# Designs tried in a protein design chat: miniprotein binders against q53ft3. Part 31

Target 1, 195 residues: q53ft3
Amino acid sequence: MFGCLVAGRLVQTAAQQVAEDKFVFDLPDYESINHVVVFMLGTIPFPEGMGGSVYFSYPDSNGMPVWQLLGFVTNGKPSAIFKISGLKSGEGSQHPFGAMNIVRTPSVAQIGISVELLDSMAQQTPVGNAAVSSVDSFTQFTQKMLDNFYNFASSFAVSQAQMTPSPSEMFIPANVVLKWYENFQRRLAQNPLFW
Key: E = the ipSAE of ESMFold2; O = the ipSAE of OpenDDE; V2 = 0.75 times the mean of E and O plus 0.25 times the DockQ between their complexes.

## First folded at step 6 (miniprotein)

Design L10 (at its last look DockQ between E and O 0.79; V2 from the best seeds 0.00; counts 0 for: pae E 3.7 > 1.5)
Fold by ESMFold2, look of step 6:
Structure L10 (fold): chain B 195 residues (1-195), chain A 83 residues (1-83)
Amino acid sequence: as target 1 above (195 residues)
Amino acid sequence: SVEELAEEIRLALEYVQRIYERAKKLLEQGDVEKALRRLYLAYKWAKIALERAQELGLTELIEEAQELIQQIEELMEKIRESQ
């Protein structure tokens, strides 16, 4: 139903149900996280007329949760990227996550999804700068993932003189990867949605 | 993969089961309106899960979804009869 993705981490696809209409993902080591992607996996949509209000929660200095509304996901907008780096010292906002029996450590934050009527969601105001433009967010996220892929692949580069025969494996020249990377970067800068 | 899609459907049916159990507890506490709202939510998701399981030919999940739907319908009917 829901997914939650942080760059450099495995995607989470099994939300913890903390109430019948409220779902949570844990974010360990949340202070190192700048952006989070919340999305619908696609098999099980929201019921008609409903959607999800997305919240971020972190423990304050007393260990008490501080909840902030990030924005929304719906069947019509099933994916959103949220910047959370600036929210880790903000004040809480109005939220539907009441008393929840979740044991947390000081280094663990949460993403909460509250299933609500679309009309109710239209009256809510997210905290400022939490939602990122889908084009800008896509570009930034994609660039970071592209850099990660290139750095990973290039860490295995060897010269022809360093190779030993391995006839059961297929190989590609490293410059093909570099050429692809440079071409992709240029096209992404020209049109972030070119793919 | 089909297994990943099946896992999403299984998780959704688990959520539906929890909603159904909570609705039963609310009825025991006399809170009929909240129980009905939760049963409607459970019903809607169970029907979506059934449709997806049918599209994928997942026989076990079809049967599980059908059982949950029947349970929810029976409880909703019982509530209507007692009002």
Scores: ipSAE 0.299, ipTM 0.722, lowest interface PAE 3.7, mean pLDDT 77
Fold by OpenDDE base, look of step 6:
Structure L10 (fold): chain B 195 residues (1-195), chain A 83 residues (1-83)
Amino acid sequence: as target 1 above (195 residues)
Amino acid sequence: SVEELAEEIRLALEYVQRIYERAKKLLEQGDVEKALRRLYLAYKWAKIALERAQELGLTELIEEAQELIQQIEELMEKIRESQ
């Protein structure tokens, strides 16, 4: 139902259900993370009238979890980008995760999704600057994702001489991927919201 | 892929199962209101999961979803009868 993506890392598609209406992704080495994308996988949407409040948790100086509301995901807005790098010294807000004993290791932060009524969500106020509102931040995140994809795809590149015949398998020339990458970058530079 | 979608549906059904079990525990504790709210959520997600499984022709997941829906409905009915 839920996915979590950090630029330069593998996508997470299996949230841990910590309560009947609460789901958590672990973010190791969170200090190196600037942005996180939370998204719906699309197979199982929210029930009608419901959505997800997205929270970020990190250990404070005393090792206690500090939870902050980042924003929301809904069926109408199935994905959101959040900047978390500036939240490391922020004050905690009221959160629905306080009563849960989630096993935490040092340097691991968490993204929490609380399934709630849309009407209740409308009354909540996310922490300032968590939602990516700047074009620059979005562009930077997108660029990192693109780089990650290109690096990943390129790691599978083989010469024709190295290919094992597989009649049932289709191949895409590496040059096509490169051209796509270059075109995407150009379009992104012109309009970061071109899609 | 169909396999990936099937895995997502399976995961959703696991979530539904956990919600169902939590609702049962809440009932044992006497918290009927919270139990009903949980069962409602479980029911709605199970119905969606069933629909998705049917669309993909995933027989085993269809059966699992139907079973969970039946269990949820039976428990909801039991609560209604006790009130």
Scores: ipSAE 0.199, ipTM 0.667, lowest interface PAE 1.8, mean pLDDT 82
ESMFold2 (binder alone), look of step 6: mean pLDDT 90; pTM 0.885

Design L11 (at its last look DockQ between E and O 0.74; V2 from the best seeds 0.00; counts 0 for: pae E 3.1 > 1.5)
Fold by OpenDDE base, look of step 6:
Structure L11 (fold): chain B 195 residues (1-195), chain A 83 residues (1-83)
Amino acid sequence: as target 1 above (195 residues)
Amino acid sequence: SVEELAEEIRLALEYVQRIYERAKKLLEQGDVEKALRRLMLAYKWAKIALERAQELGLTELIEEAQELIQQIEELMEKIRESQ
């Protein structure tokens, strides 16, 4: 149902269900993370009238988890980008995860999703600087994702001489991927919300 | 891919199963209200999972979803009868 994405890392699509209505992703080496994307996978939407409150948790100086509300995902807004780099020294807020004994290592933060009624979510106030409100932050994140994809795809590039005959497979020339990348960057620079 | 979608549906059904089991525990603890809320959530997700499985023609997942729905409905009925 849920996915979690950090630029430069593999996408996570298997959240740990820690309670009947609570799901958690682990974020190792969280100090190096600036932005996190939480998104619906699209197969199983929220039930009608429900959505997800997204929380971030990091260990404080005593090793105790500090939870903060980042924002929300809903069927109408199935993905959200959050800046977490500035939250590492913030104050904790009321959170639904307090009673859960979640095994943590000191270097691992967590993204928590609490499935809640939309009406209840509307009464909650996210931390002010967590939601990506700036076009610049979104652009930076997108650029990192693009770079990651390009690097990944290019790692599989082979010359004609290196190709193994496989009549059942289709191949895409590397220059096509590069052209797509360049065009995408150009469009992103012109309008970050071009899609 | 269909395989990826099938895996997502399977995971959803696993979540439904866990919610169902939690609801049973809540009932044992005497928290009927919380149990009913959890069962309703499980029911709604199971129904969605069933629909998705049907759309994709995934027979095994359809059967699993139907079984879970039946279990949830039976438990909800039992709760209603006890009130």
Scores: ipSAE 0.150, ipTM 0.631, lowest interface PAE 2.1, mean pLDDT 82
Fold by ESMFold2, look of step 6:
Structure L11 (fold): chain B 195 residues (1-195), chain A 83 residues (1-83)
Amino acid sequence: as target 1 above (195 residues)
Amino acid sequence: SVEELAEEIRLALEYVQRIYERAKKLLEQGDVEKALRRLMLAYKWAKIALERAQELGLTELIEEAQELIQQIEELMEKIRESQ
């Protein structure tokens, strides 16, 4: 039914059902997260006349959950990118004011999906500027994810002169990673949904 | 892949099963309206899962969905008969 994607993390595809109509994904270390993608996996749509209200929850200073409505996912709009760092910022291409700082302690936030009637969803108002344009924001999010991967992989680069023989290990020339990165970026720019 | 599609269907049927069990508990408590609402949601999801399993020819999932749908229909029918 649902998927949840954060840059630099494995995609989550098995939401925890916390009620008959409510599903959650855990987000450890949520303060390092700026964007989250919520999407329908594709095989099981919402029942006719229904959709999903998407919420973000984080613990307050006393450990109590604070829920905020981010936006919606429906059969007509089966994916959306939400900017959780911009819950306090303005609108229009989302120029963030800054990140929300709650506590320095490692904590787990949640993305919640509430399956509801479309008529009920039409009466709800998301927090301002949480939802981002699907095409432009998805491309930007993907770009940041690719940059993060490239920087990580590059941090392990060594020169051939610094290598020691290791017959049981396989090596990949660093330029292979660079060529893959450049090719992926080019393809993404041509068609943001090619993947 | 077909395997990924099958896993999505299987997960959906697990959700439906949990909704069905919750509805049974609500009936034991006398909350007939709440139970029926949950059964209708479970029914809609189960029918969708069955349709997708049939399109993919996934025999085991078809049988699981059909059994669950039958259980839901029987319980909804008993609720209507008692009213």
Scores: ipSAE 0.363, ipTM 0.762, lowest interface PAE 3.1, mean pLDDT 75
ESMFold2 (binder alone), look of step 6: mean pLDDT 90; pTM 0.885

Design L12 (at its last look DockQ between E and O 0.89; V2 from the best seeds 0.00; counts 0 for: pae E 4.0 > 1.5)
Fold by OpenDDE base, look of step 6:
Structure L12 (fold): chain B 195 residues (1-195), chain A 83 residues (1-83)
Amino acid sequence: as target 1 above (195 residues)
Amino acid sequence: SVEELAEEIRLALEYVQRIYERAKKLLEQGDVEKALRRLQLAYRWAKIALERAQELGLTELIEEAQELIQQIEELMEKIRESQ
């Protein structure tokens, strides 16, 4: 239902259901994270009239969780990018997650999704600097994702001489991936919101 | 892939099951209103999961979704009868 992506890390698609309407992703080594993407997987949408409030939780100096509203995901906006690097010293806001005794290591933060009525979500105010509103921040995040993908894909590159015959398997030439990457970068530079 | 979609549907049904079980506990605690709200959510998600499973022809997931829907409906009916 939900996915969470940190640039340079593997995508998470298995959220922990901590309540009937609340889901959580763990973010290890959260201090090194600048941006996080929360997205719907697309198979199971929100019920009509509902969406998701996205929260970030980190331990304060006393080890107590501090929750902050980052923003929202909906059927109409199934993904969002949030900057979390500047939130580490912020004050906690009211949150629906309560005193959840989630076993946390000190270096692990959490992304929480609360399934709520759209009307209720409209009354909430996210922390001002969490939503990636700047084109520059979005471009930087996208570039990191692209680099990660290219590095991942290139790690599987083999020469034709190294290939084992597999008639049932389709192969894509590495040059095609490179051309796609270059074209994507060009389009991103022209219009960061081209998709 | 169909396999990936099937896994997403399966996860959704697991969530539905957990919501259903929580609703039963809420009823035991006397919180009928919260239980009903949870069951309504579970029902709506289960219906979506069923539809997706049907579209993909996933027989086992269809059966699981149908069973959960029936359980939810029965519990909702029981609550209505008790009011």
Scores: ipSAE 0.261, ipTM 0.714, lowest interface PAE 1.4, mean pLDDT 82
Fold by ESMFold2, look of step 6:
Structure L12 (fold): chain B 195 residues (1-195), chain A 83 residues (1-83)
Amino acid sequence: as target 1 above (195 residues)
Amino acid sequence: SVEELAEEIRLALEYVQRIYERAKKLLEQGDVEKALRRLQLAYRWAKIALERAQELGLTELIEEAQELIQQIEELMEKIRESQ
């Protein structure tokens, strides 16, 4: 249902269900994380009239979680980028995760998603400056992510003469990646929020 | 890929199963209102999972979703009969 992405790390797609309507992703080495992307995987949406409140938690000096509301994801806005670099020693906020039974999770932060009625979510106020709202910042992040993917995929390019047969492995032509990159880049320039 | 879509459906059904088991425990404790709210959430997600599995022709997941839906419906009917 949910995904969680940190730049330079593999995407997480298997949230831990800590209650019937609450899901978490662990973020080890959280001090090095500046932004996190939370998104719907796309196959299983929220039920009608519901959405997800997204929280960030870090452990205090006693290892107790301090939860802060980052913002929301919904069927109409299924992904969001959150800045957490300024939240690693901030105040806690009102939250529904206070009784979670986590067995010894010291020095690991968490992203929490609480499935709630949209009307309930409308009354909640995220902590300041968590959600990325600048078109320039969003565009820069997206362009860097696009370049990272293209450069990574291109680093494995080989000519036909260089290929080693591997019957159990699937391959794609390098032009498919280039075409995708060029099309995505063009669409991003036309509308930074097209995706 | 179809495998990635199937994995998402499988995970959703695992989440539904856990909600159902929690609802059963709440009923044993006498908390009918909390149990019903959980069953309604489980039912809605299970129906969505069934629809997606049917669209993809994933027979094993269709059967699993149908079994979960039946169990949820039976428990909700049991609540209705006791009120």
Scores: ipSAE 0.279, ipTM 0.713, lowest interface PAE 4.0, mean pLDDT 78
ESMFold2 (binder alone), look of step 6: mean pLDDT 90; pTM 0.892

Design L13 (at its last look DockQ between E and O 0.56; V2 from the best seeds 0.00; counts 0 for: pae O 7.7 > 1.5)
Fold by ESMFold2, look of step 6:
Structure L13 (fold): chain B 195 residues (1-195), chain A 83 residues (1-83)
Amino acid sequence: as target 1 above (195 residues)
Amino acid sequence: SVEELAEEIRLALEYVQRIYERAKKLLEQGDVEKALRRLQLAYMWAKIALERAQELGLTELIEEAQELIQQIEELMEKIRESQ
């Protein structure tokens, strides 16, 4: 049904059901996370007329959860990227998860999905500008990744005269790919919006 | 892969089972309105899971979904007959 992805981590696909219509994913070491992707896996959609309100929770200075509405996922918009880096000190919002999540490790935040009627969701206001367009962001990320890889790899190109053993093939030194991967991971870790 | 899709359907049916059990508990507490609301949600998801399992030819999951749907339908009908 639901998936949750953080850059550099394994995708989570088995949400913890905390109520009949409420599901959560744990985010350990949440302070290092700047963006989270929430999406429908695709096989089991929302029932007709329903969708999902997506919340972010972190523990306050007393260890109490502070929940904030990030935005929505629906059958018509089944994935969304949310920026959470600015929310780790914000005020809570009205939310449906209060009494249902009482056992908590202090360094673990949560993503909550509340299955609701679409009409009910239309009346809710997310915390300002947390949501990012998933289609535009994915396209931009992919374009930046390809451009970055091309520029990096081309800086290590060797001429055919330097490689005589296999004239029907072009070769790229293996360390070029590894260096690109290392540089890309470092840039993404420092600034997820570097593209 | 088909195995990954089957795992999605199986997890959804586990969620449906838990909703059904919650609805039975609500009935024992006398909260018929909330129980029916839960049963309606469980029914909708179970029907979707059945349809997906049928499209993929997943015989074991088809049987599991059909059993859940039957249980949900019987309980909803019992409630309506008692009202």
Scores: ipSAE 0.304, ipTM 0.731, lowest interface PAE 3.5, mean pLDDT 76
Fold by OpenDDE base, look of step 6:
Parts: structure tokens; C-alpha cells; sequence
Structure L13 (fold): chain B 195 residues (1-195), chain A 83 residues (1-83)
């Protein structure tokens, strides 16, 4: 139902369900993380009238978890980017996660998603400057990733005349990569969560 | 992929099952109002899962979703009859 993405890391699509309406992602080495993307996978939407409150938890100086409300994801806004780097020294807020029996190391933070009524979510106030973007920003982020990949791949492009014979190696025509890129761009433009 | 989507549906149905079981426990504790809210939530998730399974033609998941929906409906009806 949910995904969590940190730049330079593998996407997480298997949240730990810690309660009937609560899901958690672990973020190892959280001190090096500036932004996190939380998104719906697009397979199972929220029930009507419900959404997700997104929380961040980090250990304080005593090793106790400090939870802060980052923002929200909904069917209408199925993804969000949050800046967490500035929150690592912030004050805790009220949170629905309580005491969880999760083995935590000092370097591991958590992203928590609480499935809640939209009306209740509207009454909550996220920490300042945590919410960076909506779906549009997520699309921009994805676009940058795609561009990075394309630029990387294209840097290895050679003409057939420039190829060095290597029978043990397989080659992919640059046109195939370009077609993939164009198709992906089209799909992304239609639905940023098409996967 | 279809397999990835199927797994996502399975996870949703497992979630429905957990909510359903929680509702039963709440009933045992006498908290009918909370139980009904949980059952409604379970019902909505199960219906969505069913629709997705149907779209993908996943027979086993369709059957599982239908079974859960039936169980939820039966329990909700039982609660209504007891009031």
C-alpha cells in the first residue's frame, strides 16, 4: 500500500504493520538523510474519507523515540516529499504510535503512517518546513532520477564503428534506452504512480 | 508486474483479516461502537481489494476477498440484530 524512498537507497515497499491502522518503515543511518518520499503504491487506495498521517521518529539523547508529524498522503495527494534533516533536534509532538516493541538502534529512524479520517487529519498541524512538495514535486524528483540515469547510460554510447570486439559482452542499442526513456516519461506524465 | 500487484492485494487482505479480528476482540470487550468502526474499515478495504483482484483475474484472491467480505457482513448484521 505504501512506499518509502530515500535518495541513493533502494525503495521500500514493505512496511511493517505495527497496528491495525499503522505502518512503519525503518530508516537506517537517518543522520545522513535530508529528504524522504512517502507514496502510495497505487494498488490499494485509502477508503473513502480516509488518508494517511505521516510521522517521523528519531531517538533522542536518551535513546527514546521522538515522533513528529511531517504531513499527509491521500488519494488526492498520493505522494509527498519531506525534509527531515532539520527535525533531528526538534521537539516531540503528539503521535498515535505510542510505545512500540520495535528493535531500534541509535542510528535508525522510522517513518510511520497512520490511517486516519480526513476530518481528523485536517485538525492536525505538521511541523514547520517538513512538507516540501505534493505530487508535482514527486514527479519532478522522479524526472531528475530518470535524467540522471539517461545521462549516465548515454555517456557510454559508441557508434558501431567505435565498438571494440568483445564476444563475451552483450550490448544494448542506445535507441532501446531512448525508447524506454520516452515511454517511461509518457507514463509518468499520465500517472506519476503508474508502477 | 501482476505478481507484485497480487502481493499487494494479499497484504491488503491480511490487513483486513487483522482488522476483523480486532473488531471481534472489541466486541468481546463490550466496545460495540469501536468494533463497528473497525468492521466498516475492514469492509471498505476488502471491497477495494476485491475490485483489484477482479481486474487482474486473480481467482484465489477474489475468493479470499469475497469470503472476508461475507464474514464482515455477517458480523455487522449480528451486531445490528443484537441492538
Amino acid sequence: as target 1 above (195 residues)
Amino acid sequence: SVEELAEEIRLALEYVQRIYERAKKLLEQGDVEKALRRLQLAYMWAKIALERAQELGLTELIEEAQELIQQIEELMEKIRESQ
Scores: ipSAE 0.015, ipTM 0.273, lowest interface PAE 7.7, mean pLDDT 79
ESMFold2 (binder alone), look of step 6: mean pLDDT 90; pTM 0.878

Design L14 (at its last look DockQ between E and O 0.01; V2 from the best seeds 0.00; counts 0 for: pae O 12.1 > 1.5, placed apart)
Fold by OpenDDE base, look of step 6:
Structure L14 (fold): chain B 195 residues (1-195), chain A 83 residues (1-83)
Amino acid sequence: as target 1 above (195 residues)
Amino acid sequence: SVEELAEEIRLALEYVQRIYERAKKLLEQGDVEKALRRLQLAYKWAKIALYRAQELGLTELIEEAQELIQQIEELMEKIRESQ
């Protein structure tokens, strides 16, 4: 039903269902995460009149989970980008996930999705700095993802003179990666939703 | 499959090792800033690999990931101490 995406990481499409109406994603090394995308997979829509409240949980100085409302996803808004980097100093809010003794390593945060009535969601106030404007935030997120990939790929770049013979391996020229990157950026600039 | 995921983790750790070695070479060349950026990247990928290995209970890959993380952290600390 739900997916979670962090720039430079593999997409998560298997949320842990902790209750009939509650789903959780684990985010390892959460301190390095600036933004997270939560989205519907498109396989199962929300029931009529329902949506998803998206929460973020991180351990406080005492190791206790602090939950904060990030925002919402709905059938009409099936994806959202949230900034989580600035939430580490925030106060916890009321949340539907209770005292879940999830064995957490200190470096693992969680994204929780609670399926709720739209009317109830309208009464909730997300953390002010978590909601990112749609188009600009998407472009920024995508750019960061691309940069991460490019930086990763470029770390393996060697000159032909530096190459060791490895007939069993295939190599991709660095210029191919660069051309792809430039082309993708151009397309993104023209239409952020080109795919 | 678990086998496919294990292979992905193994490949990721190989990449981490390559990035780590590249960072060492950059340090030898005096490019501390680039070396640090590479180490940070290696650290990130190693942590992801560790997490995935732990999720799957892959003991050997967990140990390998932990060793790489330790090596990266030690080198990063040395860099910080030298500044």
Scores: ipSAE 0.000, ipTM 0.190, lowest interface PAE 12.1, mean pLDDT 79
Fold by ESMFold2, look of step 6:
Structure L14 (fold): chain B 195 residues (1-195), chain A 83 residues (1-83)
Amino acid sequence: as target 1 above (195 residues)
Amino acid sequence: SVEELAEEIRLALEYVQRIYERAKKLLEQGDVEKALRRLQLAYKWAKIALYRAQELGLTELIEEAQELIQQIEELMEKIRESQ
């Protein structure tokens, strides 16, 4: 149900279940990692009214886990990118994991996902600057794809005077592409995840 | 692929089975409240897994999910009767 991706590494798709509602991915050599993507695999969503609080943990000098809230994944926001390089020296905040996963290894950190009620999650505050807005990144990617398609399609536009008759060939008026482009932009501004 | 989707459902059912076994152990220890909360979570996920297996026509996973749901329901009913 969960996935964890680090650039240049194999995607992890089999979280260790450390409690009925808590799941963990190991991050060996975490000091070389700047960003991590946490996402829902897609087939098994959260139960209704629930979502996931995402935490980062690294061993402290005593081997006790230090957990920091990175942000959230939900059925409505099923993927998020988190920057973790600036968090490795941070002090842990109040969290539901406690000392469940006490480690003494020198370079193994963990990403924790705690399945919680959405109302409970709304009262939590992530550590600053950890989350990269996946909605904003998605919107930017989508806008670039939209512009690319429009520029490509419009580069083939011809006036009626330039057109060579081809009765076996299908044509799309250029204003249909423009109307689609404008409608898509409007819908994207209203809801970046409408599609 | 359908096999990747089936693997996700299998993993979810493994999680549910572990929750169910933890609930049984908690009952042996007298922790009825904790056991019931775990069974309720397991039930919700088992129902989701069943729904997804039905959408994909995965008969083996459908049967496995149904059996887990029945086991969870029976244990929750036993708890209700003893309270």
Scores: ipSAE 0.189, ipTM 0.642, lowest interface PAE 5.2, mean pLDDT 75
ESMFold2 (binder alone), look of step 6: mean pLDDT 90; pTM 0.892

Design L15 (at its last look DockQ between E and O 0.65; V2 from the best seeds 0.00; counts 0 for: pae E 4.3 > 1.5)
Fold by ESMFold2, look of step 6:
Formats: C-alpha cells, sequence, structure tokens
Structure L15 (fold): chain B 195 residues (1-195), chain A 83 residues (1-83)
C-alpha cells in the first residue's frame, strides 16, 4: 500500500498499522532529515472516495508525540515530497492519531498516514511550506544527488602520469562517469518519473 | 517485478486480517457500530487485493483473499442477525 523514502536510506514499504485506517513509518535519526517522500506502491489503491492525510510526529522535550499535518496522498496524486526540517520545533496540529504508544527515543519520529474520506480531507489545513511539488522536487533532489556523485567521483580521478599501479585496486575512467551523468540528466529532463 | 507485487498484496491481506481481529474485539466489548465500520473497510480492501491477485494469477493469494472475505462476510451477517 504505502512507501516512505528518505534520501540515502532504504525505502520503507511495510508500514506499521496502528489502527484500521492509520499507518506509520518510523524515522530514526530524524533530525538529519530535511525531506521525506510518501507514496502509494501502486498495487493496492485507496478505496473509492478515500485518500490519505499525511502527518509528521516527533517526540517533544517531555517525550510526548507532537503531530503536524504535512499534506495529502490520493489515487489522483499518489506521491508527494514533504519538507520536515522546519517542523521539528513546531506546535502540534489537529490530528486523528490520539494517544498512541510510540518509541520514546529522542531521535525517532514518525510519518503517519490516516485513511479518510476525500470530503473530510478537503477541510483540513496542512502546516505551511510542508508540501513540495512532487515532480519539481524530484528533479531538483535528483539533480543535487547527481552533482554530488559526479563531483565526488571526479575528485579521485588521476592522469595517466600520476597513477601508481596496484593490482588490488580498480579504476574507473573519468569520462565514463561524465557520460553516465549526462545521459541520466537527459533522461530525467525528458521524464522526471522514469526511475 | 511479480514478486514485489505479490508482497504488496500479501501485506495488504495482513492488514485486513488485523482489522478483522480488531472488529471481533470491538464486538466482545459491545461496540457494534465501530465493529461494522472496521469490517466494511476491511471488506473493501480485501476485494481490491483479490482482484489484483486474480489479475496476476497468484493462486495462493487468491485463496487467502477469498477465505478472508468469507470470514468478514460471515461476521457482518452475524451482526445483522443479532440486531
Amino acid sequence: as target 1 above (195 residues)
Amino acid sequence: SVEELAEEIRLALEYVQRIYERAKKLLEQGDVEKALRRLQLAYKWAKIALLRAQELGLTELIEEAQELIQQIEELMEKIRESQ
């Protein structure tokens, strides 16, 4: 049903069901996370007339969960990117999760998905600046990752005159990395969703 | 891949099973209206899971979904008979 992705981490696809219509993903070490992607895996959609309200929760200084509405995921918009870096000090918002047993580790937060009627979701107000355009944000995020990878790999390139032979080491020609980078950028520009 | 699709269906049926069990507990507590609401949601998702398993020809998941749907229908029928 649901997936949750943070850059540099394995995708989570097995949400913890905490009620018949409520699902959560744990986010350990959440203070290092700026954005999270929440999406439908694709095989099991929401029932007709329903969608998902997406919440972010972190433990406050007293160890109590603070929940904030990020936005929505629906059959018509099955993925979204949410900025959470500015929410870790925010005041809680109205939410349907009630009192739930949550790991009280200070570094663990949760993403909550509440399955609700679309009419009910239309009356809810997400916290400001949490939702990001899914297509534009994917493109920018992916471009930053590609730039980072290219710069990192290129920093290890050496000329033929500078190489010290070692049979235990393998080398990648720098032009192969550039060619891969250019091809990936082209594919991303043609179809930001090809991945 | 087909294995990834099958795992998603299997997980959805696990969720449905838990909703069914929760509904039984609500009935033991006398909360019939909440139990029916849970069962109706479970029924809808189980039917979707069945359709997806049938589209992929996943015989074991088809049988699992059909058994779960039957259990949900039986419990909803018992509730209606007791009113």
Scores: ipSAE 0.244, ipTM 0.679, lowest interface PAE 4.3, mean pLDDT 76
Fold by OpenDDE base, look of step 6:
Structure L15 (fold): chain B 195 residues (1-195), chain A 83 residues (1-83)
Amino acid sequence: as target 1 above (195 residues)
Amino acid sequence: SVEELAEEIRLALEYVQRIYERAKKLLEQGDVEKALRRLQLAYKWAKIALLRAQELGLTELIEEAQELIQQIEELMEKIRESQ
């Protein structure tokens, strides 16, 4: 149902269900992470009238988890980008995750999604610095994602001579991917919100 | 791909199953209100999963979803009858 993406890392699509309405992604080496994208996979939407409150958790100096509300995902807003780099020294907020017996290494943070009523979510206040408020931050993140995708896709590139016949498979020329990448970058530079 | 979508539906049904089991435990603990809320959530997700499975023609997942829905409905009915 949910995915989590960090620029330069593999996408995570297998959230751990830690409670009936709570899901968690682990973020190893969280200190190197500036932004996180949380998104719905699209197969199973939220039930009508419900959405997801997105929380970030990191260990404090005593090793205790500090949870902060980042923001929300909904059927109407199925993805969100959060800046977490500035939250590492923040104060904890009220959170629904309680004392979870999650084996944590000191370098691992967590993204938690709590499925809640939309009306209840509207009463919550995210931490002020979590939402990507600047166009520049969004552009930088998008660029890193694009680079990651291009690098990933190009790693599978093969020459015609290297291709194994597979009549059931469709192939896309690498130059098409490159052209798409260049066009996307151009559009992003013109208007970061072109989609 | 259809296979990837099928896997997502399967995972959703696993979540539904876990919620269902939790609701049963809550009932055993006497927390009827929380149990009902969990069952309602499980029911809604199961219905969505069923619909998606039907759209893709995934027979096994359709059957699994239908079974879970039936179990949830039966438990909700039992709770209503006990009130």
Scores: ipSAE 0.206, ipTM 0.676, lowest interface PAE 1.7, mean pLDDT 82
ESMFold2 (binder alone), look of step 6: mean pLDDT 90; pTM 0.889

